# Designs tried in a protein design chat: VHH binders against NADH-ubiquinone oxidoreductase 24 kDa subunit homolog C11E3.12, mitochondrial. Part 9

Target 1, 162 residues: NADH-ubiquinone oxidoreductase 24 kDa subunit homolog C11E3.12, mitochondrial, of Schizosaccharomyces pombe (o13691)
Amino acid sequence: MKPIRFFKPENLQLAKAILARYPLRFQSAALVPLLDLAQRQHGTWIPPTAMYEIASLAGVSIDYVHSLILAYPNDFFWRPKKPRVRICNSWMCQQAAEEQGNSNWDSQCRSVATKYGFDVENTGCLGNCFQGPAMWINDKIYGVNTKEKLVDIMEALTQKKN
Short names: E, the ipSAE of ESMFold2; O, the ipSAE of OpenDDE; V2, 0.75 times the mean of E and O plus 0.25 times the DockQ between their complexes.

## First folded at step 4 (VHH)

Design f5 (framework vhh_7zox_3; at its last look DockQ between E and O 0.08; V2 from the best seeds 0.00; counts 0 for: pae E 8.0 > 2, grease 25.6 > 24.2, placed apart)
Fold by OpenDDE, look of step 4:
Structure f5 (fold): chain B 162 residues (1-162), chain A 121 residues (1-121)
Amino acid sequence: as target 1 above (162 residues)
Amino acid sequence: DVQLVESGGGLVQPGGSLRLSCVASGFTFSSYAMGWVRQAPGKGLEWVSDIYSGGYTGYADSVKGRFAISRDNAKNTLYLQMNRLKPEDTAVYYCARESYDIETGYDFDYAGQGTQVTVSS
């Protein structure tokens, strides 16, 4: 009955062991080792699921985790080498796009995003339907209802990369 | 005392939609991950969806693409938008508070009285 989490059971045990090294009031000090563990599990970068899991385990905000990753760009990659736009393929998000006058939303987004060097994929429900259509772009989930907003996001992310 | 009160259940036809709500009290709602579980007739409890305090969401495979969980921390309210409902979605739906224990991991420590969802033609 437990939900799916990022850490595999064996790594969750390791995560707990890491956390046990620190007092409950200072679990944030365990973030660096936890991020390392996450990288080892997933590969060279840290996905959003890992960030949220770590935030939950350490009792800190996701923003803090993200800020820490950004503070150590050479140590903790937070995205794949190729930037990605993942468009939610849930029924609700698809309907949202249509209602907003965006027929063939995926194609539109792909056309726009490729100009900025992003790969575009479809993904399962991102759980952000009320702000739909939802997109998972690099390390965050966005509500994107216009091409202009997509461009703004991609431009901002490109600047960060450079 | 922790209280969770569900509402929004009812009878719908297949393909219909419902939106469940859960009002929480007795604890700092924004600090906890919250979830929905359901129990169909003659079956055990099944996890449906959860949402972290930071907004990260999870869904059971059986509801992915059809259900959306959300929360309004200002209103201490958890939501479950259920679209394209199927007869197999018929169950009592419970709002549940998720907890983490360093020894045992994630679990649900409190649940509401439940709200009946019936999908039938």
Scores: ipSAE 0.031, ipTM 0.219, lowest interface PAE 5.0, mean pLDDT 83
Fold by ESMFold2, look of step 4:
Structure f5 (fold): chain B 162 residues (1-162), chain A 121 residues (1-121)
Amino acid sequence: as target 1 above (162 residues)
Amino acid sequence: DVQLVESGGGLVQPGGSLRLSCVASGFTFSSYAMGWVRQAPGKGLEWVSDIYSGGYTGYADSVKGRFAISRDNAKNTLYLQMNRLKPEDTAVYYCARESYDIETGYDFDYAGQGTQVTVSS
C-alpha cells in the first residue's frame, strides 16, 4: 500500500532523524518536533495529510495527533473544521472507479454531498484508493465504496451538528 | 505532452528476474517523483514502489527486498529491477509520475500504457 506522503524528500529524511532520537516504544515523544517540521513545510498551519503521515510514522492515532495540536495553541495552527468534502481524483482513484464500472463516481458524490450542504472540491491521492475511492470530509479521510456509505456518513455528520 | 513508455516485460519462470524500463518525455524528469503501480488479473491497482527526485525510495511490503527502483535522470529513464519473481507478481506494470499538491501531498498524475509481466512455469 502507498502510504500518505506529505513530507518533501528532504523533510522526510529529517523526520526519520527526529524519530531515530527516540526508542521505538517512545516515538510519540517525537510528535512535537514532527508537527513543527510539518507546519514549517506547509506554511502557517498543519494540514490533515501531515497529521496522518505523522501519526503513521510515530505509531499513534490521528485523534491523538489532533489533541496534541490543540494542547499547543500558541505554536501549532490548525484550520477550523469546515463543512467540506474533497473527493480524490487521483489517477489511481479514477482507474479504480472505472474498473468497478462507475466512471461517474465524482458526479454521484457531488450530488449527494451537495444535498447535505457540503462544499465539494477535488483533491489528490489520499493513499486509500485500493479499498475504495477516498474522500476528505471536514478533517478526516474516509474510504467510501458506495453511495449508500456516503449518505450514512453525511447523515451522521449533519445530525451531530443538530 | 507527458509521455511514459514502459518496456522490459515478458514471461519468466518463478525465481527469475526482469528489469523494467520507463522512458519519460514532455516534462523535466529530474524534478518529479516517479513510481510503479501494477494490476494483477481480476484485481485492482496496487502501488509497488516510488522514488523521489532526491533519491528516497519506498516499497510495498510484498516486494521489499526483492525489487529495486532506480532512475537515470540523464536518460529520463525510470527502472524497476525485479528479482526472485513469484506467480503473484504477475500483472501489468505501469510507470507513473507523482506531483506534489500543497494540501494533499504526493499523488500520481500520469501513467503509461503498461508492460505485461507473467510469472509462470
Scores: ipSAE 0.013, ipTM 0.409, lowest interface PAE 8.0, mean pLDDT 79
ESMFold2 (binder alone), look of step 4: mean pLDDT 85; pTM 0.848

Design f6 (from d2, 16 letters changed; framework vhh_7aqx_2; at its last look DockQ between E and O 0.04; V2 from the best seeds 0.00; counts 0 for: pae E 15.7 > 2, unsure alone 63.0 < 65, grease 24.5 > 24.2, SAP .715 > .668, placed apart)
Fold by ESMFold2, look of step 4:
Structure f6 (fold): chain B 162 residues (1-162), chain A 122 residues (1-122)
Amino acid sequence: as target 1 above (162 residues)
Amino acid sequence: QVQLQESGGGLVQAGGSLRLSCTTSGFTFSDYAFSWFRQAPGEEREFVGLITWSGGSTDYADSVKGRFTISRDNAKNTFYLQMNSLKTEDTAVYYCAAEWGLFYDSPSYDYWGQGTQVTVSS
């Protein structure tokens, strides 16, 4: 197996620059900025692959990295806090929503999804064959062009989770 | 120019096995995570599984756990989906995708393949 690499190339350079600010003996002081960088790259939480790479870069144990994440539970998360809805904001999906008369589609989707307890965020393109308003909910990518369809999906998903 | 091309689809009997390949070009393969998705006619596209940049972590949809395995071969720039104990419900077009998370932006799928048909008959 190759070494674990979580950081994308540009972020790896930033991570190394962060570490270079600290003397070798004090590389652990770089952990908070590195964890912040990793969480921002991944989205909302820090996956195990990021923890392994940070530990390797900073010369600390992975247990120490994990303990630091747990010490700052309002800032760092090692798992998603709640189920997520990712709404595609690509030009194609925005155009499709506008053509259907849904000029504030993102806002409508957010209001429905948050009512059902989902965390809502934007994402880029979900694939060429999903032309039209698209969103990723848990394990599936949906084409959703009406509020009623979104409600049906949310009800079906929360019934299986409750 | 980045390209992803699926292959290995076809017709198989229920309970059988099939291995899909996703051959990539135009980027540094070892720096990307890869996902498989599938879409049956009239259905929404469904996440199947993910393998990380290093190959050290995988994640799978509940519907395929224990039956499907994702792997990568960095020397061949190729990403695989081994499908065992196939069910008729696994019939779909399967797509591979490469994932890129921007430093300060929400993650997105940067590149998608054309898809390969898998048909499971009973």
Scores: ipSAE 0.000, ipTM 0.264, lowest interface PAE 15.7, mean pLDDT 74
Fold by OpenDDE, look of step 4:
Structure f6 (fold): chain B 162 residues (1-162), chain A 122 residues (1-122)
Amino acid sequence: as target 1 above (162 residues)
Amino acid sequence: QVQLQESGGGLVQAGGSLRLSCTTSGFTFSDYAFSWFRQAPGEEREFVGLITWSGGSTDYADSVKGRFTISRDNAKNTFYLQMNSLKTEDTAVYYCAAEWGLFYDSPSYDYWGQGTQVTVSS
């Protein structure tokens, strides 16, 4: 037997940092960011080795990880050319946006994000309703209720790449 | 500075037991999988056994299976090779090794010890 590992040392550190953002009992909530990290390392899709390692890190079953991937069919089978802002399309998040005075929130976000080279799309429920509207951006899920906050996030991420 | 240091080797009679230790420093012990190798005079270095990162899994060469046991102590940054029912053919220099893991592009061990002599007499 030869031990197979997916994450490079630097990315393991990032993975641990991601996990540290969540209580021990809610490590499963870190799966989406971890999967994004894995996808970024691989460059395109998420290999089984990554799934296994993520499952181990998060203390969940491999089946759960796999099911999550299947729940986001447009996210984890390829890596987009541009960074993406994924806006939660749950009714809760949509209502939150409306209540906060952000009518046509998706359109607003698209308009703003395009200026920073980001693609904006909708995604399924991100389970972050208490901070709604929720957005999945790279390896983190954010609560974003203003265009200004979105700009701040995008600027920060853009600067890291430069 | 990364260091792996073997200890516990020596002369033992056939049927006897030895416990080798590999003490490590300079890296995060819990992040690595550990292996034991051995090399007899005039022979190629051969795999003896390994233990994974969590210690949840071990694997052994057929020649030592049932006789040798690998364990790790994360608190001491040390892993062990318990050798029971030793045979003359177990005589070799024993090396400990550490690896991050097998990657697609670079399947190699990251660190090696200097080795410790084990001699089993008849």
Scores: ipSAE 0.083, ipTM 0.518, lowest interface PAE 2.6, mean pLDDT 85
ESMFold2 (binder alone), look of step 4: mean pLDDT 78; pTM 0.791

## First folded at step 5 (VHH; framework vhh_8cml_1)

Design g1 (from f2 with S61E F103W; at its last look DockQ between E and O 0.40; V2 from the best seeds 0.00; counts 0 for: pae E 8.4 > 2)
Fold by ESMFold2, look of step 5:
Structure g1 (fold): chain B 162 residues (1-162), chain A 122 residues (1-122)
Amino acid sequence: as target 1 above (162 residues)
Amino acid sequence: EVQLVESGGGLVQPGGSLRLSCAASGFTFSDYAMGWFRQAPGQEREFVALITWEGGSTDYEDSAKGRFTISRDNAKNTVYLQMNSLKPEDTGVYFCAAEWGLWYDSPSYDYWGQGTQVTVSS
């Protein structure tokens, strides 16, 4: 299992270099530059996945990261709710997942989505079940037939290249 | 399969030295911070030392400062703990551990070795 990742590899290296500038027991001093780096990577706002990775890297609580973002409202922008995914559990989608060797598909999808900071729930038929397991991610329905494809989609939705 | 294998433990007299090694496999070693913990009989695991992903920054529990040195060799996927001026209170099972972030508490670490015994007595 791979930990949640928001930062691109080059920016992850920069994030670790930023953390190295501060004493290890006082990594909270690095949070402002880390949040700035995350916002620059994402474009205009800081997604929950970035908050989770920053908290993990710095060894601080996610609540502390959130409180710091709120303390700088003119400098940092964020969404008030986690993005969400609704996983189709219709018979057709279960059959499509089983034909591709993914008999525990719901569990695999939940594990991936949760690590990227999505709220996860189940839903009924989405009208795309014949072309593979379907899910609703934010505002779009996706046919997702592998765990790796789901990871690719969630990485694309949760981070942007600079 | 992820493996962390400690070695280098043993029996040593007070004032002596030991060098512990922890060989890692099954994950990208340079992506993880590494720590050493020890557990005395009847006690919980306690933090001993931490080293960052690139090896440039380290931290220690208070009694280990100046006596212990953590280091890593990312080319050999190995983390080390050089323990000098050993005292009887250093006795315990020493575990290496790996974690994505910079955590001091044992529940935060994802991967653990099986431990190596260090005994400091006359």
Scores: ipSAE 0.012, ipTM 0.430, lowest interface PAE 8.4, mean pLDDT 78
Fold by OpenDDE, look of step 5:
Structure g1 (fold): chain B 162 residues (1-162), chain A 122 residues (1-122)
Amino acid sequence: as target 1 above (162 residues)
Amino acid sequence: EVQLVESGGGLVQPGGSLRLSCAASGFTFSDYAMGWFRQAPGQEREFVALITWEGGSTDYEDSAKGRFTISRDNAKNTVYLQMNSLKPEDTGVYFCAAEWGLWYDSPSYDYWGQGTQVTVSS
């Protein structure tokens, strides 16, 4: 199969390193971390080019890759979605926001994020209380304690798409 | 122009040894996994051995395990197949092939050599 150029050179190396962790003929076990890597590179969802590249590298069918994505609908997006911010609703993160002077933190985040085309919702505990308030933005978890930091993250993500 | 050129084949007696070499050119060698295939007269081409991009992992068909060793030298753009304890059933044309990923089936491989004849006979 001819190579499809999706991964950046550094990520291609990481992809190969990931594959190296698994025995030959069991490359399918490496698909989840490969899909994660692809989603992180793209920033929001996993495009077909990524699926084909992963299939090609791992020596599996594209159908198998796609089926795996469908098996983890909450973890991987296989079609375009709006970027989204999921704010941790743990009591510790909520308390952190309040202590930092952000009494209406959810509303503030929504107001800022919508300007960048993001959706905002709440999520359960993200296990990042020491860096609270924690936020799950697209494919990564962040500690976000200021609106400015949120803006910086959103700017970086929107620029990546352009 | 992409080229894979096999060498090292020949006639040997059962129990003998051969070392095949495949010299690659025209592409970034380290970007490709390398494989050896063989084809006996009247039979389909079959997988023999695979080595990953940097040579960290290898795999073999069952009949080759313990007897054959695949290796590569990326500095020389060359892949090798050391064949020991050869048997008459090992007779065939041996092909070197290159693949972007880790595949075991012949149709998946992108580049092929012309092959080198290996004959094991008493």
Scores: ipSAE 0.704, ipTM 0.876, lowest interface PAE 0.7, mean pLDDT 89
ESMFold2 (binder alone), look of step 5: mean pLDDT 81; pTM 0.813

Design g2 (from g1 with S30D; at its last look DockQ between E and O 0.02; V2 from the best seeds 0.00; counts 0 for: pae E 10.1 > 2, placed apart)
Fold by OpenDDE, look of step 5:
Structure g2 (fold): chain B 162 residues (1-162), chain A 122 residues (1-122)
Amino acid sequence: as target 1 above (162 residues)
Amino acid sequence: EVQLVESGGGLVQPGGSLRLSCAASGFTFDDYAMGWFRQAPGQEREFVALITWEGGSTDYEDSAKGRFTISRDNAKNTVYLQMNSLKPEDTGVYFCAAEWGLWYDSPSYDYWGQGTQVTVSS
C-alpha cells in the first residue's frame, strides 16, 4: 500500500515503536494505542487518512481498523481533555483484580492517577487478559496488578513531560 | 528511480548454503520493511521472510524457519537472506520487496526486484 502521510514524522516513529512492542502477525493488537496516537495528533476524532495509514503500517485492512473504532465508540470520537487511564472491563481482568486483592481497583487506580493529572475510566476488552488487569494508558497497553506498578508508570510518563 | 537489485543466487547441492543480497536505491530505505519472496515454476509467488524497519523483528514462512535468516543493513541500503540446509523444494526465483508497513502478501508490497535464480539440485 502507498503510505498516507497523516502522522507527523515524530509520531510516525512513535507508531513504529508501538508496533515493535507486539509480535509480528499480531500487529492488530497494536491498533488501540495507534488509534490513540492518531487521535492525540488530530485533537479530536480519528480521520480516514489516519485510519488508512494505521491500517497500512500494521498490515491490516482498513475495514478492520474501522470495525475496531466502532467497537470502542466512546474512546475515539471526542476530544480528550486530560491524559487517560482506561481500565479494561473484561470479566477476566475484573476477576484478576479481585483475586489479587483489589476489590476496589477502579477507585484505587483513580486515587493514584488523579495525582498525576490523569482521568480514570473503563474501556472494553484490551486483549491482554493473561497480564490482567489490563490498562490503556496514553499510547500503550499495560498489565498492571499493583498500585506500585501504576505509580511507576505515572512517574515515568510525568518525567517525559518535563 | 526506485531500484532493487538481487544477487547471490546460483546452483547448489542439497544441504548447501547461499546468501542473497538486495541493494536498494531511489527511496528512503529505512522507511520500509523488507521482505523476500520466491516463485517456483508453475507456482504462485510466496512469502519467505520479513524484517521490520530497523531490523528489530523478523518472521518467516514455516518451511524457512530454522534454515533461513533475514537481515538488513540500513547504512548500506541492503537486505540479506542467509539460506542454509537448502532443499530441492527451495528452487525458484527469489525476489526482494519493500513495503511501507508489515504485510505478508505480495500484492501489498510497493517495490520489487527483478529476482535471482536459486537452484538446488544434485
Scores: ipSAE 0.609, ipTM 0.840, lowest interface PAE 0.8, mean pLDDT 89
Fold by ESMFold2, look of step 5:
Structure g2 (fold): chain B 162 residues (1-162), chain A 122 residues (1-122)
Amino acid sequence: as target 1 above (162 residues)
Amino acid sequence: EVQLVESGGGLVQPGGSLRLSCAASGFTFDDYAMGWFRQAPGQEREFVALITWEGGSTDYEDSAKGRFTISRDNAKNTVYLQMNSLKPEDTGVYFCAAEWGLWYDSPSYDYWGQGTQVTVSS
């Protein structure tokens, strides 16, 4: 695999200068300042490519870098892959939503899912339309007939309370 | 719905140029790295180019360096591949892809386009 490159030229020079402050056998001590530099370059969080380049530069495992980020949650931020919601817009699901009085069900679901950080897609029939309007949330199919139930599902999946 | 739609392919003679476009929708474009891959008949998809989240860093496969330029326009949610000095070995279907991490291997990308055909022949 080709090397991942995250640091811009001026910051790569700084990263190498940071590493040079430490003996070769102790370069893991440079991880905190390297993570700080990476977060400052990216803006508000540390992307996976920065984690891989830092691990390579410092001669440590990617898991070790990630563990260090988790150990300093008020200083270093990272994002997991965004989860996905696939909302069924088949004729059967549209009829089920109309029977529930939800004329803008797709828009309501999209708004809620986006608020909880999900990427949202539309899809055809999911094969579960008889339980009401259907959606895939990650890898599981749900029949969801109220906004309140959708919020409950999203809170349970993200462990985020409002 | 996540969509990646490629356009701009076609037939060109060796030494010619093409500009590919990939229009993206249905996800937060700025949070994803974008890549271009190509697939010739009977071959596996090959990495061609990538560009990071905010359009700062790029990388290319060795034969594309100096000939191809990847760029992105975050206001239009679009990534481009300018291909110059095209060779017959550049022939194939070119795919746009989006990934949270930067991986050169195609199995790691989350979203893929339909592809656009590029043919370089006399």
Scores: ipSAE 0.005, ipTM 0.229, lowest interface PAE 10.1, mean pLDDT 76
ESMFold2 (binder alone), look of step 5: mean pLDDT 81; pTM 0.814

Design g3 (from g1 with S57E; at its last look DockQ between E and O 0.15; V2 from the best seeds 0.00; counts 0 for: pae E 12.0 > 2, placed apart)
Fold by ESMFold2, look of step 5:
Structure g3 (fold): chain B 162 residues (1-162), chain A 122 residues (1-122)
Amino acid sequence: as target 1 above (162 residues)
Amino acid sequence: EVQLVESGGGLVQPGGSLRLSCAASGFTFSDYAMGWFRQAPGQEREFVALITWEGGETDYEDSAKGRFTISRDNAKNTVYLQMNSLKPEDTGVYFCAAEWGLWYDSPSYDYWGQGTQVTVSS
């Protein structure tokens, strides 16, 4: 058996507190809060090491934990999910950037986002192009027309300063 | 602020050797497993090696077995990758990573360095 450990000490204490709310015969009711805690610790998804420790703590099989993750595909992610920025390259967004004096906006956004560790891709219309250059950052659409605003958003999402 | 700073990359001929270092700061290094990943141009980042937080267990991707050695010095907050018998296929940017738990094939570690270039060519 290989050593497997996931929860940091502070989060292990929280996990035990969550389990203490449930009688032994109802430990499966704690799985959703435990999965949420694990994903928050790991950042964007739930790795197998977390699944193994949760299964051990709650007294359930690994297969059961995995099945529960799959039952909540919009809330829990079981595969690596690298942070992603999708920059709108529609003609409306390109025109909006040009009207605001920034014809190389795509290149500047790519440079900033890459410094913060995001994958950068292009995308079509995001439904908010009328209010300026638009981008999809992880799960939310933003209108971003200055480098300073983009840096502020990246810092807030990554807890990093540049 | 957490920092992982890689060094020791460079240009080397096939069959040569390089030793990569990764200096860590801003977290309790001895509590974390450490890994090395590489990314070639146009390729996905791939797992190379890992070492547990106590230094007792290591693992390697298949092509690195017998050629690469990961080690750590908890007193210096540093992890190393000794790369021998280098091949052109080893060319890429090598990233140091830190993770509380163990994850073999995924780039989902808690902290990442910015990378050091390794080029193996004639």
Scores: ipSAE 0.000, ipTM 0.193, lowest interface PAE 12.0, mean pLDDT 77
Fold by OpenDDE, look of step 5:
Structure g3 (fold): chain B 162 residues (1-162), chain A 122 residues (1-122)
Amino acid sequence: as target 1 above (162 residues)
Amino acid sequence: EVQLVESGGGLVQPGGSLRLSCAASGFTFSDYAMGWFRQAPGQEREFVALITWEGGETDYEDSAKGRFTISRDNAKNTVYLQMNSLKPEDTGVYFCAAEWGLWYDSPSYDYWGQGTQVTVSS
C-alpha cells in the first residue's frame, strides 16, 4: 500500500499552487519550496510520507527527493528512528577523516557517542562531502571533523532533552 | 524505555464489540503515527488501521472499514481501536505499533506492543 496523504488540505492547496508555477518538465524545481512547506507542517523535520507525497506531486522519484534533502542538510532535517550517529560511508568522507588525522574515526565516534547513550553505525552517502566527514545525528546532518565537535553536538542534544 | 501496552481484548460472540486500548510510554507520542495490526494463528501479521499524529487522518484495511474505528488521545498517550460487528475471522492477536511515518507495512513500524488476544466465537 502507498502512504496516505501527508499535507493537510490547506497545505495541499499550497503545494499545488507552488507546482503550478513551474512548467511540467521543470516541476522538480518546485521541490525546495515543497520540502519547506512539509517541514513547516511537521515542525522540525521531513517525514518519509512527505517525501513520497512530494515525489508524487512533482512527478519525480522518491530517491530524487531524498537526495535533495541530503544535499541541503542545513535546510532540511530528517528524523532518526533511534538516537544514533550515522557516519557517512562514502569514500570521500572516509578519506576526509583520514586526512584530518582520524584514522580510526568510527571507533573514535563510537567511544564518544556511547558515553552519551547514542548508537553509532554507518550509512550511505549523505551528500555532504564538502563538509566531511558527514554524520546523521538524530534529526540533522552534520559536518564533523573532530571528536570535540562530536562531543559538543552530543552535549547540546542531551541538554535539550533535560 | 519504550513501551506499548495493549488492553481490552477478550472473548466475544459474533456481532459483538470490543474496544482495545494501547498505552504508550518512553517516547514522544504525538510525534508518531499509530497503527493496529493483527495476527491469526498460522497467518502473517496484517495491517488493520492507522491514525496520524494529531488524528486528522485515518485508514483501514478493507475488512475493517465500516466496523472498526481508530482514535487517539495524545494527552493520555493512548490509541484506541473500537471494533464493532465482530466476526470469527477477526480472531487473533492485536498489536499496537508506532511509526514516525505513515505506512501500512509491518516492517516500517518502529515500536510494537506485546499484543492482546481477541477471540470471536459463538
Scores: ipSAE 0.012, ipTM 0.294, lowest interface PAE 8.8, mean pLDDT 83
ESMFold2 (binder alone), look of step 5: mean pLDDT 80; pTM 0.814

Design g4 (from g1 with L102F; at its last look DockQ between E and O 0.01; V2 from the best seeds 0.00; counts 0 for: pae E 13.1 > 2, placed apart)
Fold by ESMFold2, look of step 5:
Structure g4 (fold): chain B 162 residues (1-162), chain A 122 residues (1-122)
Amino acid sequence: as target 1 above (162 residues)
Amino acid sequence: EVQLVESGGGLVQPGGSLRLSCAASGFTFSDYAMGWFRQAPGQEREFVALITWEGGSTDYEDSAKGRFTISRDNAKNTVYLQMNSLKPEDTGVYFCAAEWGFWYDSPSYDYWGQGTQVTVSS
């Protein structure tokens, strides 16, 4: 098997500098800042390759690194966040959908979003109900009035990751 | 719609090689870990190989180590299993699967292919 290398050269030097802040018998104290550095390099989460390299650098087991990530669930994420759609079911959004001829709009939106691998749930008022049916896609609010527009949004959001 | 389509199975003699392919569509392939599973007659599907999202890490069941190689091409949305030094014990239906995480357990995988038959006999 090939050795795993995650850190870019500049970040490897930062990782070594972080480790240098701690005595050799306390190198495990560097794990939190190393995990933060790895997450920042990768984006929003820590891949397994980073976990293995951090374990090697700090002289600890991979299981220990994993357990530490789990101990900080609000700060460290060990997998990509699954994309999510939150569909507004407020009375105002239901009225807006009916006015636009979109019977069963919730069901239609759920069908489309599920096909693109999004988790789907309902939510209350999103603050945009006066401008048409509303939904959150990940962390952004959309006013979506056609199935075709929703498909376009879903394709744009999933195609960028090819 | 999510689809996983396996190909490359067939009949080979012991010691032979096969290369399985699994073409994926309908999801963001590069965000998913991919696995191969094998189901022998009368058995549950067993784990064969796993590859992480960006191809950085792989893992294999014990008998496959040194003989099988999993790889992926995220530009082509395809995962591969190169199987060398095949033995009659490798006979079975091979499935590819996609998982948002990287779990080894069969029930944890989100999407499955239909399978491709691999038969190793003289």
Scores: ipSAE 0.000, ipTM 0.166, lowest interface PAE 13.1, mean pLDDT 77
Fold by OpenDDE, look of step 5:
Structure g4 (fold): chain B 162 residues (1-162), chain A 122 residues (1-122)
Amino acid sequence: as target 1 above (162 residues)
Amino acid sequence: EVQLVESGGGLVQPGGSLRLSCAASGFTFSDYAMGWFRQAPGQEREFVALITWEGGSTDYEDSAKGRFTISRDNAKNTVYLQMNSLKPEDTGVYFCAAEWGFWYDSPSYDYWGQGTQVTVSS
């Protein structure tokens, strides 16, 4: 199978870096950040060429990639207008937030993230429950249990744009 | 033209060692993860070892763990497989393969060598 080239050279490097964050044989966990990267490059939806290349990079079937996209319809089928903080809505992550004293976690995150120009949304399970509450921010999944950590992440991301 | 050429195979006694090499040409070597596969007589080709683009990560089949080491030299466009403590069940044709990503299944790899014979026998 010949690889399909979708990512620009700089984004290909980012894609490889994303994959490097995950153990071998578990690169399926990297699909969400990779799809985000593809969406950001394309500007709107994720084209089949991107799906194919992501499948190749991550060592999974294109059908699996497609199924994942379908599982997150609100995330990948529209054009992003702003950078987003997407909070995992799994019961475990929500429980983690509550146990950590964050009863209004979504509201707290929104208050913080809006100052940095981010939109705050909820998303499906990010598969990072052991570090919950999990958040999907740009091309990475984070475990974020304090507002301070969220600020640190957003500060770092803002500095990269300057 | 893409080419992968394996070398270093041969006959060894049980407990012996071999070092396989695979010289690549015709493509950007560093853009591809490299893998080793083997095929015993009458059996299907099976995954042995994998190394990512810059060599930051490696993985092995269970039977190879602790005995085999995969490495690469991107400056030389070469991937290696150091095989120690060889066993008769390691006998087979060893293939070098290249993948844009990194897969563990044989059909997913883009380029293949013709293989080098490894025979472990007393």
Scores: ipSAE 0.021, ipTM 0.380, lowest interface PAE 5.6, mean pLDDT 84
ESMFold2 (binder alone), look of step 5: mean pLDDT 81; pTM 0.815

